# Ledger of designs, part 130: VHH binders against Abasic site processing protein HMCES (HMCES)

Target 1, 269 residues: Abasic site processing protein HMCES (HMCES), of Homo sapiens (Human) (q96fz2)
Amino acid sequence: CGRTSCHLPRDVLTRACAYQDRRGQQRLPEWRDPDKYCPSYNKSPQSNSPVLLSRLHFEKDADSSERIIAPMRWGLVPSWFKESDPSKLQFNTTNCRSDTVMEKRSFKVPLGKGRRCVVLADGFYEWQRCQGTNQRQPYFIYFPQIKTEKSGSIGAADSPENWEKVWDNWRLLTMAGIFDCWEPPEGGDVLYSYTIITVDSCKGLSDIHHRMPAILDGEEAVSKWLDFGEVSTQEALKLIHPTENITFHAVSSVVNNSRNNTPECLAPV
Short names: E, the ipSAE of ESMFold2; O, the ipSAE of OpenDDE; V2, 0.75 times the mean of E and O plus 0.25 times the DockQ between their complexes.

## First folded at step 19 (VHH)

Design wc16 (from yb1 with N58H; framework vhh_8pnl_2; at its last fold request DockQ between E and O 0.74; V2 from the best seeds 0.80)
Fold by ESMFold2, fold request of step 20:
Structure wc16 (fold): chain B 269 residues (1-269), chain A 117 residues (1-117)
Amino acid sequence: as target 1 above (269 residues)
Amino acid sequence: QGQLVESGGGLVQPGGSLRLSCADAGFDFSHYDMAWYRQAPGKERELVARINYGGTTHYADSVKGRFTISRDNAKSTLYLQMNSLKPEDTAMYYCAAGLEYESFEYWGQGTRVTVSA
């Protein structure tokens, strides 16, 4: 997983993250650093994207089931990193494999601090190799969505109001992540950064790529992954597996260049 | 796996040089770590050189000082300059790219390098 779409305006994104806390009370996540949110149809490693994490990471004795939403850098920078430039990290931390996550200091240490997060996106992109050609076919991959009713004829189905209904009720992709907090040696703000946990792809995606992000399917999985106050690392890791509850469609090559930030990136072709 | 395509392999005499290239047309690897691996007949595949997205390099001891890894992100191309070639450098050379920590998800089919009198 190396490319996502997370394009919703902040207020729409926030409403899509409505949840219930341990008491069953409906809530919206509280933003931290909202001005660092940079929506785009075409997010790449080293860019910022919003993640969910437990309030307990920020407030002593907080209800660990309450959620914070914050932009974090994609590509985990370990808290122990001593150089001033994250591009000096020896190994890429965009993703971490689930089968070795507890063997790697870069991920084991933050996991021991309960630093689990849910990485949010509209969906992710992956490129399928095509037999007999040097070309790749990009796909946009996302949760199955509730179909919106179309007003009038089929020709009106894609009107601006129908498009708003699609995104107003969009089920955001929720991926399992690990984060860490790094204090740059030269000072400045603490850098929050994340990695996405990866697994073998499900059968439905195996013809596209052999790896996929670990997807947390449903509020119970999301809640357990986030709640480091009540759910141990060992129990949380049981949530990490492939899912078949995923859909996709082909998109144009516009998405290939990570500088292209237009709706065409995820439009069906 | 991927459609990375290596080129530049061939037959050279000991002490000679070759430059390997690896590209994947239309795919943007600028955020990826990239590497060259090799596999000699009857041996396990081994790392030759690695370069991260920021340009930081690492070399196997057996090639340090003789080989140079480089990348051109605008062309999405990886290079391996191989100088002072020895018969022991004879192998199939593979390029790799990845975003997973200490792993590579994309591999080429390889280009053969033969160093023989």
Scores: ipSAE 0.781, ipTM 0.884, lowest interface PAE 0.8, mean pLDDT 90
Fold by OpenDDE, fold request of step 23:
Structure wc16 (fold): chain B 269 residues (1-269), chain A 117 residues (1-117)
Amino acid sequence: as target 1 above (269 residues)
Amino acid sequence: QGQLVESGGGLVQPGGSLRLSCADAGFDFSHYDMAWYRQAPGKERELVARINYGGTTHYADSVKGRFTISRDNAKSTLYLQMNSLKPEDTAMYYCAAGLEYESFEYWGQGTRVTVSA
């Protein structure tokens, strides 16, 4: 996963993240650093995206089932990193392979500290190799959405009003992530950053790309992944596998340029 | 966005130089780690050089001081300058790109380098 969409307004995004805590109480996640949230149809590595994490990471006696939403940098900077420039990391930390997550210090250490997060997106983009051409076809990949009588396919939103309706009830893609906190050696603000755990693609996606993010499908999976107070690392890692519960459509080449931030990025062609 | 395509391979004499290029037309690799691998006949594929998205480089011991990996993000092109070539450098050279830690998702088809007198 090298490109995502996360364009919902903050209030809509927050509502879309409604959840029940362990007591069954309906809640909305509390924001940390909401000003760092930058909606975009075209999110690239090193940009900030909103993630969910347990409140227990911030409050010692907090209910670990409570959720915080916070923008974090895409590309994990490990806490032990002593250079002043994250770009000096020897290896890319945008994604973490599930099969080697426990072998890599950059991921194992924060994971051992319970630093699990859920990365939020409308969906992610992937490029299919086209046979016979040197061109790639981009696809937008997301959870299946509930078709309301009026909500045609994302492409059928003929009116701004219909478009808003589609996104007001959009089921967000929830991807498994690991985050870490890095203190720059020169001082300054603590950097929160994350990596997306990746797996082999499901059968349905295999023709597009052979790798996919580990998607946490459903509230139970999301809750277990986040709740590091009650769920061990070993148990949480059992949630990391390919899922077939995705859909996708072809999009235009507009998304190819990371500078493009318009609805055309995810519009079906 | 195209496929990673290697170019610049060919036949060269020992002590000669080649410059390999790898590009994907329309694909932005600016955030990707990139690398050159090579596979000689009857041997396993081996890392030649790696460059992260920030320009940090790593070289195999066998090519240190002779090869230089570089990238032009504006052109979405990866380079391998190969100097003082040896017969042992004869191989198919592959370009790779990836966002996964110590892994590459994208591979070129390769360009053949032959070093022979």
Scores: ipSAE 0.874, ipTM 0.933, lowest interface PAE 0.5, mean pLDDT 93
ESMFold2, look of step 19: ipSAE 0.733; ipTM 0.876
ESMFold2 (binder alone), look of step 19: mean pLDDT 82; pTM 0.838
OpenDDE, look of step 19: ipSAE 0.851; ipTM 0.924
ESMFold2, fold request of step 20: ipSAE 0.765, 0.751; ipTM 0.901, 0.895
ESMFold2 (binder alone), fold request of step 20: mean pLDDT 82, 82, 82; pTM 0.837, 0.840, 0.837
OpenDDE, fold request of step 20: ipSAE 0.873, 0.868, 0.871; ipTM 0.934, 0.931, 0.932
ESMFold2, fold request of step 23: ipSAE 0.755, 0.767, 0.755; ipTM 0.893, 0.901, 0.887
ESMFold2 (binder alone), fold request of step 23: mean pLDDT 83, 83, 82; pTM 0.842, 0.842, 0.838
OpenDDE, fold request of step 23: ipSAE 0.873, 0.873; ipTM 0.934, 0.932

Design wc18 (from yb1 with F27Y; framework vhh_8pnl_2; at its last fold request DockQ between E and O 0.84; V2 from the best seeds 0.81)
Fold by OpenDDE, fold request of step 20:
Structure wc18 (fold): chain B 269 residues (1-269), chain A 117 residues (1-117)
Amino acid sequence: as target 1 above (269 residues)
Amino acid sequence: QGQLVESGGGLVQPGGSLRLSCADAGYDFSHYDMAWYRQAPGKERELVARINYGGTTNYADSVKGRFTISRDNAKSTLYLQMNSLKPEDTAMYYCAAGLEYESFEYWGQGTRVTVSA
């Protein structure tokens, strides 16, 4: 996963992240650093994206089932990193392979501290190799959405009003992540950054790409992943596997350029 | 698998130089770590050089001081400048790109380098 979409307005995104705490109370996640949220149809590594994490990470004795939403840097900067420039990391931490997560200090250490997060996106992009051509076909991959009687294909929103309705009820993709906190040696603000855990692709995606993000499907999976107070690392890692509960459609090559940030990025072709 | 395409391989005399290129016009690898690997006949594939997305480089001891890995993100191209080539450098050279720590997701088909008198 090297490209995502997360373009919803902050209020819509927040509502889409509604959840029930362990007491069964309906809640919205509280924002930390909401000003760092930058909506985009085309999110690249090193950019900020919103993640969910347990309130217990910020508040002592907090209910660990409560969720915070915070923009974090995509690409985990480990807390032990002593250089002033994160780009000097020897290895790319955009993604973390599930099979070696416990072998890499950069991921094992924060994971052991319970620093699990859910990375939010509309969906992610992958590029399929076309046989016989040097061209790649991009696809937008996301959770199946509930078809409302009037909601044709995501591409068939004939009216701006219908388009807004589609996104107002959009089920966000929830990807398993690990985050860490890094203090720059020269001082300044603590950097929160994350990596996406990746797995082998499900059968449905295997023709597009052989790797996919670990998707946490459903509130239970999301809750267990986030709740490091009640759920051990070992139990949480059981949630990391490919899922077939995804859909996709081909998109234009507009998304190929990371500078393009328009609805055309995820529009069906 | 990515469509990384290597070029620039060939026959060269000991002490000679070659410049390898790897490109994928269909995908932006600007955020990817990239690497050159090589595989000699009857040997395992080995890392030659690595460059992260920020331009930080690492080299195998066997090529340190002789080879230079570089990238041009605007051209989506990876390079390997090989100087002072030795017969031991004879191998198929592969380009790789990845976002998963030390693992590479995309691989080229390779370009052959032969160093012989």
Scores: ipSAE 0.867, ipTM 0.931, lowest interface PAE 0.5, mean pLDDT 93
Fold by ESMFold2, fold request of step 20:
Structure wc18 (fold): chain B 269 residues (1-269), chain A 117 residues (1-117)
Amino acid sequence: as target 1 above (269 residues)
Amino acid sequence: QGQLVESGGGLVQPGGSLRLSCADAGYDFSHYDMAWYRQAPGKERELVARINYGGTTNYADSVKGRFTISRDNAKSTLYLQMNSLKPEDTAMYYCAAGLEYESFEYWGQGTRVTVSA
């Protein structure tokens, strides 16, 4: 997983993240660093994207079921990293494999601190090599969306008002992540950064690509992944597996250039 | 997914040089770690050199000082400059790219390098 869409305005995104705490109270996540949120139809590694994490990371006596939403850098920078420039990391941390996550210091250490997060997106992109050609076909991949009078479809929206209706009730893709906090050796602000956990693709995606992000399907999975106060690392890792509850459609090559930030990136072709 | 395509292989005399290239037209690998692997007949595939998205490199001991890995992110192209070639460098050479920690998800079909008189 190396490209996502996360384009919703902050207020729409926040409402899409409505949840219930362990006492059944309706809540919205509280923002940290909202000014760092950079919405785009075409996010790439090293850019910021919003993630959910437990309030307990910030407040000693907080209810660990309460959620914070914050932009973090895609590409985990370990807390022990000693160079001044994250591009000096020898190995890419955009994704980490679920089957070896507990063998790697870069991920084992933050997991031991309960640094689990949920990475938010409209969906992600993946490129398939088509048989009989050397060209690749990009796809936009996302949760199945409930169709009602209030919500429309991406392909049917023909006005700004209809486009807004598509996204007002969009079910965000929720991916399992690990984060860490790095203090640059020369000083400056602490850098929050994340990796997305990957798994083997489900059968429905295997013709597109053999890997997929670990998707947390539903509020119980999201709550357990976030709640490091009540759910151990060992139990949380049981949530990490492929899912067939995913859909996709082909998109044009506009998305290939990461500088293109338009609705055309995810429009069906 | 995508198809990495290697080029620049061939037959060369011992002590000679070759430059391998690897590209995938229309796909942006600038955020990826990239690497060259090789496989000689009857042997397991082995890492030759790797380069992260920021230009940090690592080399197998057997090629240090003779091979140089580099990348041109504007062209999404990976290179391997191979100098002072030896018969034991004879192998299929594969380009790899990945975003997973210490792993590569994309592989080319390979280009043959033969070093013999």
Scores: ipSAE 0.730, ipTM 0.882, lowest interface PAE 0.9, mean pLDDT 90
ESMFold2, look of step 19: ipSAE 0.706; ipTM 0.872
ESMFold2 (binder alone), look of step 19: mean pLDDT 83; pTM 0.848
OpenDDE, look of step 19: ipSAE 0.807; ipTM 0.902
ESMFold2, fold request of step 20: ipSAE 0.699, 0.705; ipTM 0.867, 0.873
ESMFold2 (binder alone), fold request of step 20: mean pLDDT 83, 83, 83; pTM 0.849, 0.848, 0.847
OpenDDE, fold request of step 20: ipSAE 0.852, 0.850; ipTM 0.923, 0.921

Design wc3 (from ub3 with N58H; framework vhh_8pnl_2; at its last fold request DockQ between E and O 0.83; V2 from the best seeds 0.83)
Fold by OpenDDE, fold request of step 20:
Structure wc3 (fold): chain B 269 residues (1-269), chain A 117 residues (1-117)
Amino acid sequence: as target 1 above (269 residues)
Amino acid sequence: QGQLVESGGGLVQPGGSLRLSCADAGFDFSHYDMAWYRQAPGKERELVARINYGGQTHYADSVKGRFTISRDNAKSTLYLQMNSLKPEDTAMYYCAAGLEYDSFEYWGQGTRVTVSA
């Protein structure tokens, strides 16, 4: 996973993240650093994206089932890193392989501290290898959406009104992540950053790409992943596997350029 | 596996130089770590050189001081400048790219380098 879409307005995104705490109370996640949220149809590594994490990470004795939403840097910077420039990390931390997560200090240490997060996106992009052509076909991959009687295919929203309705009820993709906190040696603000855990792709996506994000499908999976107070690392890691509950459609090559931030990025072709 | 395409391989005399290139048309690798691997006949594939997205480089001891890995993000191209080539450098050279820690998802088909008198 090297590109995502996360373009919803902050209020819509927040509503889409509605949840029930362990007491069964309906809640919205509280924002930390909402001003760092930058909606985009084309998110790249090193950019900020919103993640969910347990309130217990910020408040002592907090209910660990309560959720915070915070923009974090994509690409985990380990807390032990002593250089002033994160780009000096020897290995890429954009994604973390699930099979070696416990072998890598950069991921094992924060994971052991319970620093699990859910990375939010409309969906993610992957590029299919085309035999015989030098061109790759990009796809937008996301959760299946509830078809309302009036809403044809995502591409058929002919009216601005219909488009808004589609996104107002959009089920966000929830990807398993690990985050860490890094204090720059020269001082400044603590950097929160995350990596996406990756797995072998499901059968349905295997023709597009052989790797995919670990998707947490459903509220229970999301809750368990976030709740490091009640759910051990070992139990949480059981949630990390490929899922077939994914759909996709081909998109234009507009998304190939990371500078492009328009609805055309995820529009069906 | 990506559609990375290697070029620049060939026959060269000992002490000679070659410059390998790796590119994927239309794909932005600016955020990817990239690497060169090589595989000699009857040997395992081995890392030659790595460059992260920030330009941090690492070299195998066998090529240190002779080879230089570099990248042009604007052209989405990876390079390997090989100087002072030795017969032991004879191999198929592969480029790779990835976003995963110490792993590469995309691989080229390889370009052959032969160092012979």
Scores: ipSAE 0.882, ipTM 0.938, lowest interface PAE 0.5, mean pLDDT 93
Fold by ESMFold2, fold request of step 20:
Structure wc3 (fold): chain B 269 residues (1-269), chain A 117 residues (1-117)
Amino acid sequence: as target 1 above (269 residues)
Amino acid sequence: QGQLVESGGGLVQPGGSLRLSCADAGFDFSHYDMAWYRQAPGKERELVARINYGGQTHYADSVKGRFTISRDNAKSTLYLQMNSLKPEDTAMYYCAAGLEYDSFEYWGQGTRVTVSA
């Protein structure tokens, strides 16, 4: 729950986020701060990654089913934080446990303001403990992808055109997040930041790691999590559970160094 | 049986010093919060010290002024400098790392510290 891939060019990412609003109309999310989008095969905490959130957070009287996409900092900085440097937060906010989310001021306060978001990625990485070695085996973990004649698989791409086809039809991983808005004490731009909610891993992932992100599987789950105008916190939290609808493959140790930003990070070994 | 490996434990006289180390070869914990816990015989495991990814520290009252937690992100290593050791510091000491708020997902198997004359 601490490393993702989100590498698509902005226009491709936006198209992958096509959705239906409450009236059944197909839409694309509208960008805010698109210049802060930093695509990479190898995203770490404290970096910016795109999230979906309700338009109602920005426009009074907006349709709460309409979506904004915006880059936010990974690692929630609470609105009440008093220091000037977010690295001075005593506790890590990269992830938030689902079983204690309503007990922690850092997450209870933004949830009370409806500050729910959907964190986007190609997939995430997790490192498996291996018996008999000091090394861990990294895996790339993602939604099962529907195969068509015109699409390929990650390991089958042999040209720029075939690589493009793999990702044109990619189903993005959609993880449940909470965000907050922090005004630095010295002034300056408001910082938008998020945490990813975590749950116990499903059986299929338990041999890799005992925790996983809370995955929102399908448009109904995504819509309900985002729609704070119509879906209460109590009802939204019922969406937070493990899923078995996940697949993975082993990758090389290239991903271990967070400075490596190449397709090799997620290539099957 | 965790991937984190503690070292530096041993026997020391009251008033002495020890330095514990904790590492996980080839795994980058630079974004993780890290901590030392201890468990004395017959007692529950308790927090000794923690350090966030940015270097901010917190100590249990019983060790303030005597223990110093630190980290070397280039080596992916956590340290605990223990000075002015007391018999009450005798315990198994465990290294922990995590990205979840106020929780740790990775644990070592521990190193024993014994303080006696």
Scores: ipSAE 0.775, ipTM 0.895, lowest interface PAE 0.8, mean pLDDT 91
ESMFold2, look of step 19: ipSAE 0.738; ipTM 0.871
ESMFold2 (binder alone), look of step 19: mean pLDDT 82; pTM 0.837
OpenDDE, look of step 19: ipSAE 0.849; ipTM 0.924
ESMFold2, fold request of step 20: ipSAE 0.763, 0.737; ipTM 0.892, 0.883
ESMFold2 (binder alone), fold request of step 20: mean pLDDT 82, 82, 82; pTM 0.836, 0.842, 0.840
OpenDDE, fold request of step 20: ipSAE 0.879, 0.882; ipTM 0.937, 0.938

Design wc8 (from yb1 with F27I; framework vhh_8pnl_2; at its last read DockQ between E and O 0.71; V2 from the best seeds 0.80)
Fold by OpenDDE, fold request of step 23:
Structure wc8 (fold): chain B 269 residues (1-269), chain A 117 residues (1-117)
Amino acid sequence: as target 1 above (269 residues)
Amino acid sequence: QGQLVESGGGLVQPGGSLRLSCADAGIDFSHYDMAWYRQAPGKERELVARINYGGTTNYADSVKGRFTISRDNAKSTLYLQMNSLKPEDTAMYYCAAGLEYESFEYWGQGTRVTVSA
């Protein structure tokens, strides 16, 4: 996963993240650093994206089932990193392989501290190699959405009004992540950053790409992943596996350029 | 696996030079770590050179001072300038790119480099 979409307005995104705590109370996540949220149809590594994390990370004695939403940098900068420039990291931390997560200090240490997060996106992009050509076809990959009589496929939105309705009820993709807190040597604000855990692709996606993000499907999976107070690392890692509960459609080559940030990025062709 | 396309391989005399290129027309690799690997006959694949997304480079000891890895993000192209080539440099050279820690997701099919008198 090297490209995502996360374009919803902050209020819509917040509502889409409604949840029940362990007591069964309906809640909205509280924002940390809401000003750092930058909606985009084309999110690349090193950009900020919103993640969910347990309130217990910020407040002592907080209910660990309560959720915070915070923009974080995509590409984990480990707390022990001593250089002033994150780009000096020896290896890319955009994604973390699930099979070696416990072998890598950069991921094992924060994971051991309970620093699990859910990375939010409309969906993610992958590029399929075209047979017989050097060209690639990009796809937008996301959770299946509830078909309303009026809301055809993302491509069937015949009016701006219908388009808005589709996104108002959009089920966000929830990806398993690990985050860390890094203090720059030169001072400044603490940097929160995350990596996406990746797995082998499910059968349905395998023809497009052989790797996919670990998707947490459903409220229970999301809750367990976030709740580091009650759920151990070992138990949480059991949630990391490929899922077949995804859909996709072909999109234009507009998304190929990371500078392009328009609805055309995820529009079906 | 997404396929990178290598080019620039060939037959050269000892002491000669080659420039390898690796490109993908569909993927912006500007955020990817990239690398050159090589595999000689009867040997294991080995890392030749690595360049992270920030431009930081690392080389195998056997090629230090002779090879230079570079990238053009605008062209989404990776290069390997090979100078002072030796017969021991004879191998299939592979391009790789990745976003995963210590792993490459994309690999080329390889380009053959032969150094012979």
Scores: ipSAE 0.870, ipTM 0.932, lowest interface PAE 0.5, mean pLDDT 93
Fold by ESMFold2, fold request of step 20:
Structure wc8 (fold): chain B 269 residues (1-269), chain A 117 residues (1-117)
Amino acid sequence: as target 1 above (269 residues)
Amino acid sequence: QGQLVESGGGLVQPGGSLRLSCADAGIDFSHYDMAWYRQAPGKERELVARINYGGTTNYADSVKGRFTISRDNAKSTLYLQMNSLKPEDTAMYYCAAGLEYESFEYWGQGTRVTVSA
């Protein structure tokens, strides 16, 4: 998983993240660093994207079921990293494999601190090689969506008003992540950064790519992954598995160039 | 058939040089860690050199000082400059790219390098 869409305006994104706390009260997540949110149809590693995390990471004695939303850097920078430039990390931290996550200090240490997050996106892109050619077919991959009358899908939207209706009720993709906090040795703000956990692809995606992000399907899974105050690392890791509850459509090569930030990136072909 | 395309292999005499290239038509690998692996007949595949997205490199002891890995992110292309070639460098050479920690998800079909008199 190396390319996502996360394009919703902040207020729309926030409303899409409505949840219930432990006591059943409806809430919206509280923003941290909202000015770092950079919406785009075409997000790449090292860019900032919004994640959910427990309020308990920021506030002593907070209810661990309450959620904060904050932009973080894609590509985890471990808290113990001593160089001044994250590009000096020997190995890429854009994704971490679920089958070895507890064997790697870069991920085991923040997991031990309860640093679990939910990475938000409209969906993600993957490239399939077509047999008998060197060309690739990109796909946009996302949760199945509930249709509204006559205009509930991406392919049916033919006007700005219909486009807005598609996205106003969009079910955001919720991926399992690990984050860490790095203090640059030269000083400055603490850097929050995340990795996306990956698993073997489900049968539905296996013809596109053999790996997929670990998707948290539903509020129970999201709540348990976030709540490090009540859910242990061992219990949380049981949530990490492939899902078949996923859909996709082919898109044009417009998305190939990471500078293209337009609806055409995810438009069906 | 693999997803990356290698080029530049061939037959060369001992002491000669070759430059391998690796690219993909669709995926921009500028954010990826990339590597060259090789496999000689009857042997296991081994790492030759790796380069992270920021340009930091690492080499197998057997090729240090003779091979240079490099990347051109503007062209989304990986290179291996192979100098002072020896018969033991004879192998199929594979390009790899990945975003997973300490792993590579994309591989090429390979390009053959033969070093013989």
Scores: ipSAE 0.801, ipTM 0.907, lowest interface PAE 0.6, mean pLDDT 91
ESMFold2, look of step 19: ipSAE 0.770; ipTM 0.891
ESMFold2 (binder alone), look of step 19: mean pLDDT 82; pTM 0.828
OpenDDE, look of step 19: ipSAE 0.844; ipTM 0.921
ESMFold2, fold request of step 20: ipSAE 0.766, 0.790; ipTM 0.898, 0.891
ESMFold2 (binder alone), fold request of step 20: mean pLDDT 81, 81, 81; pTM 0.825, 0.818, 0.826
OpenDDE, fold request of step 20: ipSAE 0.869, 0.866, 0.868; ipTM 0.932, 0.930, 0.931
ESMFold2, fold request of step 23: ipSAE 0.770, 0.781, 0.787; ipTM 0.893, 0.897, 0.903
ESMFold2 (binder alone), fold request of step 23: mean pLDDT 81, 81, 81; pTM 0.823, 0.824, 0.825
OpenDDE, fold request of step 23: ipSAE 0.869, 0.870; ipTM 0.931, 0.930
ESMFold2, last read: ipSAE 0.784, 0.793, 0.785; ipTM 0.900, 0.907, 0.898
ESMFold2 (binder alone), last read: mean pLDDT 81, 81, 82; pTM 0.827, 0.827, 0.828
OpenDDE, last read: ipSAE 0.869, 0.865, 0.866; ipTM 0.932, 0.929, 0.930

